# Ledger of designs, part 27: VH-VL binders against Integrator complex subunit 8-like protein

Target 1, 198 residues: Integrator complex subunit 8-like protein, of Dictyostelium discoideum (Social amoeba) (q54vk3)
Amino acid sequence: MNKIFGVKIDSQQKKRQQSNKNLTVFNNGRYLIYIGDIHFDRKFHREALRYYLLGCGLETAFYSDPVKTSVTNSKYLTFLSRRIFDCFYFLRAPMQAIVVSQFFGNLNQTCLVSFKIIQEEYYQLDTNYFQYIWELPLLEILLTTFTKQKDLKKIYLINQIISNPIINENNHPDIRKNFIKNTKHNFWKAISSNYLLQ
Short names: E, the ipSAE of ESMFold2; O, the ipSAE of OpenDDE; V2, 0.75 times the mean of E and O plus 0.25 times the DockQ between their complexes.

## First folded at step 13 (VH-VL; framework fv_tocilizumab)

Design q4 (from k4 with heavy chain D101L; at its last look DockQ between E and O 0.05; V2 from the best seeds 0.00; counts 0 for: pae O 9.9 > 2, placed apart)
Fold by OpenDDE, look of step 13:
Structure q4 (fold): chain C 198 residues (1-198), chain A 120 residues (1-120), chain B 107 residues (1-107)
Amino acid sequence: as target 1 above (198 residues)
Amino acid sequence: QVQLQESGPGLVRPSQTLSLTCTVSGYSISSRYYWSWVRQPPGRGLEWIGYIYYRGSTYYNPSLKSRVTMLRDTSKNQFSLRLSSVTAADTAVYYCAREYLYWSDAFDIWGQGSLVTVSS
Amino acid sequence: DIQMTQSPSSLSASVGDRVTITCRASQSISDYLNWYQQKPGKAPKLLIYAASDLQSGVPSRFSGSGSGTDFTFTISSLQPEDIATYYCQQSWSTPYTFGQGTKVEIK
């Protein structure tokens, strides 16, 4: 995987991006992502996160057309998911990090990474972000953890999410896909509002 | 500059408890990091023992879990390793290390290591 | 546990040579792979993290690549001070595991 602007991109995608190099110079979004990388490397995670969110927003037109479901699956969000994850982790926003871990595209990876976070920081998980969890195994991990902790409030919240028919894996694939897309969109909107306005 | 230093007895008798302390300087162990122990038998590779999180939670290698206890002392900026029921197989250089919270969770800072020999 | 298989176990090369070490994981670990240098009587030193990111202060002759199960560590131009044992380590899941090490010597 080649790093472009500090983001690991698949080598095959690099070839496609090289052809559009001239058009990308004026894309302020990529520049912002680059600045985010600089801040990240300097361990300024809050600043990094802001620039990442801004950059992604510009690149995907996320803020201009929230109805476009394609934005949530943009290559930029996928590529930056790990950096954004790290930012949240460093900023002591573990639940946001857990949500972002769902963007990794590998359920096992999501569960392993999130399990570690949950194990260490279950006491400070922001319940406002529970609604952005769509992976059942992840919800099960959360449920197990909070059951052990006898946290009835969080148990209740998680059970409400799990019991939602829309999360059922037996649903038509399109229903689940749409739900996931919408959930992703809502999550990015929420974090943008929370971190860009501060 | 962040420094880690292991301290403890270099000789432990079989069936006794190995006890080591890692003193951290230049950085607070109350920060959001994992503090790990790694050992290396003479002439052999590295084995991860476990970590203690800055909040005090622990996770141990399953191979050693029943014998390992890690603690932290925030007032002294130290964390410790206890390994019970030691045998000759536990003879090793023991390292404390900081596990950095980047994506790869690498051990970016190590102590110098402390040789512990298990001998009757 | 994830097993890390490192190859070769030892190598001898001349100053200025390109040195390559490989590490294979028993399962996919994404880019959760780190490379360490250990000199005799010293603690391991982090060289590469996240499979390919160079640790601060580490010479640029050191590099890493790979993702998933197969990883490569490279010294572009071997220097005398590079005599050491090198280890890969996965941090994908606990317990963290290390490769068996590669002893690098100079001819």
Scores: ipSAE 0.006, ipTM 0.604, lowest interface PAE 9.9, mean pLDDT 83
Fold by ESMFold2, look of step 13:
Structure q4 (fold): chain C 198 residues (1-198), chain A 120 residues (1-120), chain B 107 residues (1-107)
Amino acid sequence: as target 1 above (198 residues)
Amino acid sequence: QVQLQESGPGLVRPSQTLSLTCTVSGYSISSRYYWSWVRQPPGRGLEWIGYIYYRGSTYYNPSLKSRVTMLRDTSKNQFSLRLSSVTAADTAVYYCAREYLYWSDAFDIWGQGSLVTVSS
Amino acid sequence: DIQMTQSPSSLSASVGDRVTITCRASQSISDYLNWYQQKPGKAPKLLIYAASDLQSGVPSRFSGSGSGTDFTFTISSLQPEDIATYYCQQSWSTPYTFGQGTKVEIK
């Protein structure tokens, strides 16, 4: 009998289509951020951080479109900033947490949480991340703390940053604004390199 | 929640000084952001005048030359615009606005605007 | 100074129509391009920041795209409350500058 049916998709083709749908779902950057939240809720902070960085990078095209990344990349750090801050705090990465606090939308909160960390953890602050501090009040807190502790190397490093005319707020506003843009981008690059490749 | 409100005289004579005050409620002008003035001549587009930074420094649009002064009174949570030696070309609606800093520097909050007419 | 040129200067469309406005910068501004809506007698209202990102509370029928020098603002289905003048604005460098505006009306 010639039974005429509509167009059929064989079982192998249907399996391929389902596999493509599953792959597309997993490559969605927002989905990866939500997986990060699942790991965060389970207290798996390293895994949460990894998914946050990967998801945000995908959503901003950070890894594929360098023209767009220097500005838009930082908005996801602002949205997730408390979660990423907590990840660094629980991973015992206090300097990275201090840098991330600058992405809060509230300088008073930035200074409050960072002051606490600086007073408690000053001896283990990673100097590789000092270059990512753009808020002058934070630089002052760091300098005051290291001066009281007589940490000459860290005093020198903070003074080099403060003395840099690029961050002088009395200069043309584009100078400071470009510094902040570049610093946010460079920080994202640094934490992605260090935390996605481990 | 955060609100900006312009106040000041609506009529200024040529060669005199235009003065406006922006009162901010719901947020401290010394806490964060750039606090700007923008103007719009009737029926025309928008022109950014300048800002005062939350730490007090200022920057002004070069097109308005050195006629602009901005000041703030943090105890009243206010910032002000003074434009000297005005002419009819300075007739406009003047807005105060907040510049958000984190990823695009957009003006996310505006006052309602105050029309200032420069006329004899 | 960076000059921003909008087109068209005005348009009329029917409710439900797709509306497109373009904005061109005189030099590259990356994605530092914002879109504002201004209704008669009112202050501008931020709709889109960073070229494509929707401000909180703004309906999803509004969208933006582009980077570098060429940007597009779209209303996917025009509503009566969307009658306004729309402005693009660059925030890449000072002085910040605005486009000339596009007046959108309903037929």
Scores: ipSAE 0.042, ipTM 0.623, lowest interface PAE 7.4, mean pLDDT 83
ESMFold2 (binder alone), look of step 13: mean pLDDT 93; pTM 0.954

Design q5 (from k4 with light chain S30Y; at its last look DockQ between E and O 0.17; V2 from the best seeds 0.00; counts 0 for: placed apart)
Fold by OpenDDE, look of step 13:
Structure q5 (fold): chain C 198 residues (1-198), chain A 120 residues (1-120), chain B 107 residues (1-107)
Amino acid sequence: as target 1 above (198 residues)
Amino acid sequence: QVQLQESGPGLVRPSQTLSLTCTVSGYSISSRYYWSWVRQPPGRGLEWIGYIYYRGSTYYNPSLKSRVTMLRDTSKNQFSLRLSSVTAADTAVYYCAREYDYWSDAFDIWGQGSLVTVSS
Amino acid sequence: DIQMTQSPSSLSASVGDRVTITCRASQSIYDYLNWYQQKPGKAPKLLIYAASDLQSGVPSRFSGSGSGTDFTFTISSLQPEDIATYYCQQSWSTPYTFGQGTKVEIK
């Protein structure tokens, strides 16, 4: 894998970029991710987030994915999950951050960071993103918190999610696996729509 | 270092049950991963057989579902494959593998494989 | 089931050559594609996961690209130790399926 600007890109992308230098910014998702990193380092978190999302989206579109509009790139999402998490955190979007924390690949880490956020920011968690939580321990943390706060509405919403047999770890594993995959993709589509179109 | 090792008889008679065990070392099978079996007939490609989830639930390839049973023994840190009613077509090297669910469900660790020959 | 069509079935190249293998899925699998190297008498070894991520410890001469239905595996500079059969595998949906394999030999 070749590196451009410190970012690993595939050889096919590099060849295309060499031919059209002026289009390089728009044709290489990994380059956009790099730009996102620059913005992130400069504490421009909204811009960073946009570039990260755009970068992830273009990587799928670049290779003639029949679903060109889909931001379903698990590779980049996992790699960038921490940065995107931080972006949401600094943008005061704690629920989005909590959802992204599920992509860390470590449930303990997910629970630790989310617990902190929930304890500090429980009053501003966007309920629209509850649907993208699949980790039961995380749901339990949320439920416990909202129960303590006597927030009946959020309690109800969380209970609805918890009661869904599809997320139960004791359920048919393939059903759960597929649900999680789809939920992940739906989440990234949703945030892409919300943050790229603004 | 995580290691997987297959064990079981190398010869099975037709119509009998193939039985293999995968012993995992350096990692607990009670972790939130999928533990899979893959087979490869001699000179042919790879076929996914199924997996057992860390919770014990299983999912099998539909082509083999009626004949496959996977179990786990957490006390021994092992998971097993049983394939009933075997024929010559079931002759293959059988691999156990760890399916890592955070890495696009790739098989990141494999056993060395165990040849099972179905012969009378 | 998702069918994985791998091409070519075999190739022979010289040391230092660029080697390219393609894999096509019968439907979109996004980036849920993995590449494995299998040497004779050995188990498959994961080289690339999620279409283009290099597995830890794998030499940088190996790379993967693609998304959706069309994927490419590349060895930038073929080495003698790279003699093996390579397989793509989709992990988007069960049952997981593999390509037919590509046997790579050195001239």
Scores: ipSAE 0.551, ipTM 0.816, lowest interface PAE 1.3, mean pLDDT 86
Fold by ESMFold2, look of step 13:
Structure q5 (fold): chain C 198 residues (1-198), chain A 120 residues (1-120), chain B 107 residues (1-107)
Amino acid sequence: as target 1 above (198 residues)
Amino acid sequence: QVQLQESGPGLVRPSQTLSLTCTVSGYSISSRYYWSWVRQPPGRGLEWIGYIYYRGSTYYNPSLKSRVTMLRDTSKNQFSLRLSSVTAADTAVYYCAREYDYWSDAFDIWGQGSLVTVSS
Amino acid sequence: DIQMTQSPSSLSASVGDRVTITCRASQSIYDYLNWYQQKPGKAPKLLIYAASDLQSGVPSRFSGSGSGTDFTFTISSLQPEDIATYYCQQSWSTPYTFGQGTKVEIK
């Protein structure tokens, strides 16, 4: 990903990758993540994605609690996010990749890679995943792009998200933070349904 | 490396306004994160005062809300605390701190602290 | 406001001892609990976030556990440089609140 988008690999993600390979027999969820890394290294991106999703599912008790799921996803998905991003990119799922970029832990990198994808793929972006964008700068990039292209349907969908009082940064901060937790939960449920069962 | 430095007067008279500035180096305060003030009375525990968000919105601890204002100067990469109508109870070391909001809202970077004494 | 009750208020231990500090929240904060170390005259330093995750550069002798309302901070082998006051802090709900602190000394 770094060569084609100019995004540097996070040193924390590198350390986790090495540690994950050494945890193969410790825990069912972590074992599956290690297997995912093996498939990723072999360029088997759909298989890697499926193992990552299974591993995270076990660690979240299959999304039984939205808050617990968000906390656990923040522990694992932030560190896996760049590989999952690559999986979606190589599987030609650019909108899902944009959503995953929000887990990078670096908003500049999120906006950089997503801006390039949005400019190149705007007409093919899957609108079913628009609801999973919580970073206001990304919503602004999407709105600006669709406004320039006069894509009324996509403009309407983004405006429905931006106008929602829940995402308003001037409301009580717990409202926005809870929205993000729920959105992370719902996104991982959605991609598990779409990619784990296929 | 991101660093935070507090500056301001060390002495404020009762009923007047306490003003402190945090200067941030190595990261733009308008790029991300919540930028907070936390205070610690001498020999006592820590109290969160509030934040200014990277987009400019603010939220203040309800216990202090009526007396607190926070502003920023993005051209100088600074954010400031103003606490009005101070009393001796406001004597404390004041810290600015960054809230890392990706996977925990922990304060991962702190300034060195600035002691402000409220006395006649 | 979520009240954070920390115990003990102080403790004294020998170098090499295992040290345990507890923190209780007045309501569930899930895993949104952080631990800080503060040496005299210095700013707090983040050691542990999300109840159990070690901040980068923090020695592995420090650990945290717990969820919900009851949390534990452990130093597996106390070192002379660990003399400090330790604070828990909840980040589940604003206003963020801190425990009263635990002063750790060498006996």
Scores: ipSAE 0.687, ipTM 0.829, lowest interface PAE 1.5, mean pLDDT 86
ESMFold2 (binder alone), look of step 13: mean pLDDT 93; pTM 0.953

Design q6 (from k4 with light chain S91Y; at its last look DockQ between E and O 0.05; V2 from the best seeds 0.00; counts 0 for: pae O 4.8 > 2, placed apart)
Fold by OpenDDE, look of step 13:
Structure q6 (fold): chain C 198 residues (1-198), chain A 120 residues (1-120), chain B 107 residues (1-107)
Amino acid sequence: as target 1 above (198 residues)
Amino acid sequence: QVQLQESGPGLVRPSQTLSLTCTVSGYSISSRYYWSWVRQPPGRGLEWIGYIYYRGSTYYNPSLKSRVTMLRDTSKNQFSLRLSSVTAADTAVYYCAREYDYWSDAFDIWGQGSLVTVSS
Amino acid sequence: DIQMTQSPSSLSASVGDRVTITCRASQSISDYLNWYQQKPGKAPKLLIYAASDLQSGVPSRFSGSGSGTDFTFTISSLQPEDIATYYCQQYWSTPYTFGQGTKVEIK
C-alpha cells in the first residue's frame, strides 16, 4: 500500500477500480473518476484533480448533495478523498489538502497529516479556505501554529471560525451535520470554480 | 547510492550538550523527505527522537522536546542533532535515518550509528 | 503514546523453520506498521512497511500481516543470515514508537 505524505492509498481501491474498467456510458461520473485515477497514476495531478472534481460533480448532482445517500460513508469516497488530497498536495495547494483531509473519516489521521502539512507549509496556506474547516482539533493546530508565528491576521480569522456557535460540538447532531454538509458543498463549489474553469 | 553517516564526539559529560551531524551523500536533503534521528541505548530498543523536514520544519518526540534541536545545512547536505542537559540515560547509539514519505513513514535508509557515552 | 508490545522477546529455531513474531498496539493503528531487522552492531533495516508490503530487495521469505492492533511478522524458512533482532514500529501517530524487539537465534 502506497502512502503519499502520510496518506495511505488503499490497495483495495485500486482493485475495485480495475474491476470497474467496463464502466458503461450510463455511469459517467464514475468513468470520469476512473480517468482521474489514470492521470493520477501517471503523476498528472492537475488533470487527475479535474477529472475527480468532474466525476464528483456528476455523482453528487452538481454538488447539490455532497454524497448520495447510497454512497454515504462508503470506503470509496474516503479513498477518493485521499486521491484528491494528494492532488492538492502535489499541486502545492496545502490548505485545500487540509480541508479535504477532513473527509478521511478518521479524526486522528486528519490531524496527523494536517499537522505535518501545517508545520511545513504554514507560510503558504490560503486563508480563503479556512472557512471550510469544521474540525475543532484542526483549527486548534492552525491557531497554535499561527500564534507561534505571531500572524495576527490568521489568528483573527481562525478565532472567528472557532467562535462561531454553529461549529460547537455540543450542538444538536443535526445542526452539526447540516453545517458540515453545507460547508462541504461550498468547498466543492469553490474548488470546482478554481480548478475546472482554469 | 544514498548513504548517511553520523559524526560527532563519542563522549559527552553530564549536563553538556550532545551534538551529532549526519552527512548525506547520493541524495539531496532538500527533497520532500523527513530526516530523522533514532537512538538505541545499549542492549535496549529503539527510540525515535524527531525529524527535520527538507524545508526545515521540525518535530520532536515530546519526551525529549525540551532538550532537542535539529538543524539542517543544505550547503553541506547535512542535518544535525543537539541534545542538551545530557545524563547517563542519554547514552546510546544514535542513528540518523531517512524517513520516506512516498511509500510509508518508514526509515528506509540508516546511518551506521554513532555511540555517544555520557560520562564524567 | 502508542505502546507496541512484541512477542516473544526471544526465540530459537532451526534453519528452515517457520518463525512468527507478533506485535500488538495499545490502540488501533490500522496498517501503519513497519518491521525492521537489526543485526548485531548494525543499523536497523526496513523489511516490511504498511504492515504487509515487502521492501524492495528483501527476500520473499519475509512477510507481514495484520491490521488494527494485532500484527504478525513471518519468516517462512529461517536462514542463518536471519539471526537478528526484529522490531515493529508504528507510524499512526507521533511520536513514532517501536516494539521492544524480538531476538531470533538459530539452534
Scores: ipSAE 0.023, ipTM 0.676, lowest interface PAE 4.8, mean pLDDT 85
Fold by ESMFold2, look of step 13:
Structure q6 (fold): chain C 198 residues (1-198), chain A 120 residues (1-120), chain B 107 residues (1-107)
Amino acid sequence: as target 1 above (198 residues)
Amino acid sequence: QVQLQESGPGLVRPSQTLSLTCTVSGYSISSRYYWSWVRQPPGRGLEWIGYIYYRGSTYYNPSLKSRVTMLRDTSKNQFSLRLSSVTAADTAVYYCAREYDYWSDAFDIWGQGSLVTVSS
Amino acid sequence: DIQMTQSPSSLSASVGDRVTITCRASQSISDYLNWYQQKPGKAPKLLIYAASDLQSGVPSRFSGSGSGTDFTFTISSLQPEDIATYYCQQYWSTPYTFGQGTKVEIK
């Protein structure tokens, strides 16, 4: 029986699912994201990450089109953020996971999962990715943690970001919001370069 | 479920100060987002007044900023609008609204609105 | 300030008709445009963000398209519950500005 809790699954629902699959095949970027999901479900996190990044890259002309990059962020990456987070976490890239957590759409959840990672992994967080933290509460968690550990280099780096007038909450909102949008774009470009091209 | 509710006087005399409060339930105004006021004169379009940010900073529409003050009371989970030196042109339905800013900058949750009439 | 001009100001259509509303920005705003529905006596309701993305729970008969300065909002098959005034709103820069509205009625 094709029923789940009394809900009948009929042949039209099956055909629509097949039609959605066929649409994915006609667009290599979307097809690659679908393949990424298959690998993710099988726990092949490196393969899943590569397919997600390649698929999103193709949808954006490899991040050369700012409008397509924004559309790809809203259409695919908001859904994929949890899966990409898991990929980075299981691949032992905790700082990249912290950056991706900012895409969850729930700052409380972002801070909860990232706080745990920061407390467990602070000594090996990759400082090259500090520039991609735009949520001030995360910067404050990082600063507090590194201050308690007396890690002077990391304290300096986080303070440079927090003290930047562009991200200051009292600055003109257009400037701050544009910086955040550019930071999101630059992160995906950097991740694609690091995990696809290198 | 997040809900916003406006409260305040329905009638204000010219030259006085209009004061409105938005009470938020189901979400802390200090946790995230921009918390905005938008007004609509009867039979006319919508005008954005400004916001108070979850961290407490404010930004006001330049057309109104000399007369606008926004404050919040995080212990009551409320944010408020104060508009000074009002005239009949300030008669409108006043809405509080949440600006969702993760994927877009859109007003995704609105209060029911409160009509404020400025007259003698 | 970016001015948003909607067309038409009002329209009447029959149930089942396709309804099209346009919105023009005074300068390029990329796809930074939202569409709201406001029923009489009610607050506005977000339908579409980023010019073309449907808000959660919005029926698929609503759609949006466009980028730059010219945007289109479409109801593919008008229903009685769609009687409302529709507003576009730009979020490219502050102050955020709204179109003057398009009133949709059933004839």
Scores: ipSAE 0.596, ipTM 0.807, lowest interface PAE 2.3, mean pLDDT 86
ESMFold2 (binder alone), look of step 13: mean pLDDT 92; pTM 0.939

## First folded at step 14 (VH-VL; framework fv_tocilizumab)

Design s1 (from q1 with light chain A50D; at its last look DockQ between E and O 0.26; V2 from the best seeds 0.00; counts 0 for: pae O 3.7 > 2)
Fold by ESMFold2, look of step 14:
Structure s1 (fold): chain C 198 residues (1-198), chain A 120 residues (1-120), chain B 107 residues (1-107)
Amino acid sequence: as target 1 above (198 residues)
Amino acid sequence: QVQLQESGPGLVRPSQTLSLTCTVSGYSISSRYYWSWVRQPPGRGLEWIGYIYYRGSTYYNPSLKSRVTMLRDTSKNQFSLRLSSVTAADTAVYYCAREYDYYSDAFDIWGQGSLVTVSS
Amino acid sequence: DIQMTQSPSSLSASVGDRVTITCRASQSISDYLNWYQQKPGKAPKLLIYDASDLQSGVPSRFSGSGSGTDFTFTISSLQPEDIATYYCQQSWSTPYTFGQGTKVEIK
């Protein structure tokens, strides 16, 4: 996993995330996440993704409360983000992987792995997922890349997002934070609909 | 490991400007997070003053907004607090703190604090 | 602004006792409530975030619960090193606000 995209993930960061999130939650959702890990270790990425999404969905009543934090809506999704990122990458869903990288808990790592994907796949990135990018440095990488390649449609779409007052860092922090929370929630609902029901 | 340390004068006269600097080591303040100031009057509770965001924008507690300015110096990895027109009510221990904002909005790292006394 | 009302203001308990502190918000804050420990002369230390989640390295005798407006913090078996002032703090909306604190002492 460390060699994918030329980025090393140190063991201290992985241990800290696990200890902080307490993997001892005993319920049906947690069991499904464990099954997801078994499939992931066997390189069955589609099955792993489906079990991760189902497990997290059960823990959140399928995202019925977008504001309230829960073990799986916030804590386990951050912990699982690297494995879910890999699932999307190997399933040839690079834009979804870029969105998931925003959950890594390390913005430098997010930008590094996503930059490499953007360089390799810029011409085929799914524009339907552009709306789920909230990290301004990542939007800047996308804009710079599409500008260099003169991809006018994607330049327009990214500029529409960057120019939105809601995401502007000078706006009231409660408005920006609420937008980010809702965007995270909407993304997980969308990928659950697309991948769990198919 | 990430560490925060406050520095500045311990005594300020009434009507003058209180100025404090937080020096951050082990992490760049322009890489992520909200970088906050919190104060605690002697024997009293904590009051959030405001933050400077990793991209440079600021937000201040409305109760103090007219008197507060926060700036940063990314080359020295420092962010600062200026509180103008101080009175004895501004005597407090001033802390800088990091707000972790990925999956919680808690202050997970604090400086050791700097007592500032406002006195003639 | 969201007012945080913390109770009691102080308490005394024996080593091994269960200690409970309550915090009430003036409006719903969902589970956006954090608990800090502050020992004399030291900065606050985060113990619990999001109402019930233990920060890494925090002993399991500390716990939190609640959602909405009413929250509790519990030390299941008070230890001598737990002598401190404890604060709740809401992170639902700015300005972030703290309770007035609860001083915990040994009898």
Scores: ipSAE 0.647, ipTM 0.818, lowest interface PAE 1.8, mean pLDDT 86
Fold by OpenDDE, look of step 14:
Structure s1 (fold): chain C 198 residues (1-198), chain A 120 residues (1-120), chain B 107 residues (1-107)
Amino acid sequence: as target 1 above (198 residues)
Amino acid sequence: QVQLQESGPGLVRPSQTLSLTCTVSGYSISSRYYWSWVRQPPGRGLEWIGYIYYRGSTYYNPSLKSRVTMLRDTSKNQFSLRLSSVTAADTAVYYCAREYDYYSDAFDIWGQGSLVTVSS
Amino acid sequence: DIQMTQSPSSLSASVGDRVTITCRASQSISDYLNWYQQKPGKAPKLLIYDASDLQSGVPSRFSGSGSGTDFTFTISSLQPEDIATYYCQQSWSTPYTFGQGTKVEIK
């Protein structure tokens, strides 16, 4: 992301990178994430992504714990969001990258990088991932872009999402939180299915 | 540097309303945070009272819901707590705190706390 | 409401000792657990969030682990300045709830 969009790596990601310098041989998700970093640094983005997803899955018990399965607000997912974003970007999966940008924790940065991607790559945005957008500003950017392109199908899809009252930021915060958690979960599930099982 | 500071009367009579204000400096309360109140009776643990979201929505602890009102004043960068019909059980140090919306639901910034004593 | 149970309620250890505090949730809270340090007369201070993430500026001797219902807070080498009461807090669901606290003293 830094190289592509000039966005600085957040402090948490830096801390994780620092911790990974101290290689400890262990058989857990953290180790897999470390392997992901190695692949990432070697520009093997598909392999990196797979290891990140596997690592996060193990650390969060995403695949085994029913309670945890419903929650994706994991430190690992958050901290790796920028790396995962880059993986999707380099794998020419821009819509997935846009979805992940919502994990940055900075709406301005999210909008900035996504705006650029949407403007440059609108023709290859996978509509299957529109459902995982919950940030209204992103939806607005998408809507504006496809309105200009007169893409009625995508306009319809986006409007359907925007029309969901749960997306409204004025809703009760707990409702929104739960919605976001579930959306994140579904997204990661979808990504895991698409990139780990295929 | 982000700072929170509680202010209000330290003494409240029974059946009256406790009123506290949290002044936030170094950060806008219009940012995506849950602005929370937490209290601690003397020698006891911590109890979450409720929060007001940056957009004004509130959620209160069910144990206090009927008596709690939280407001925000964006012009003053403040948010407030009102607790009605107070009793001696409401004697506590009251803290305002910031809860982050994006990564963690932890209280990362706290005020110094304000002791409120309920006494006749 | 989710109940948080800390153990022990109090402990005394020597400088340099490893200190361990446990927190149990009445139901699974995933990794939505935070640890706070409260010194006498002061507000709580966030040390650990999301069960194991160290808050910025917090010494590395502090750590957390666990997921689901059982969590552990560790001070690898107890220092004099660590005298405080420590609290766990679940942020899985509202209302947020705290453990009863663990008072840490130095022998």
Scores: ipSAE 0.092, ipTM 0.711, lowest interface PAE 3.7, mean pLDDT 85
ESMFold2 (binder alone), look of step 14: mean pLDDT 93; pTM 0.950

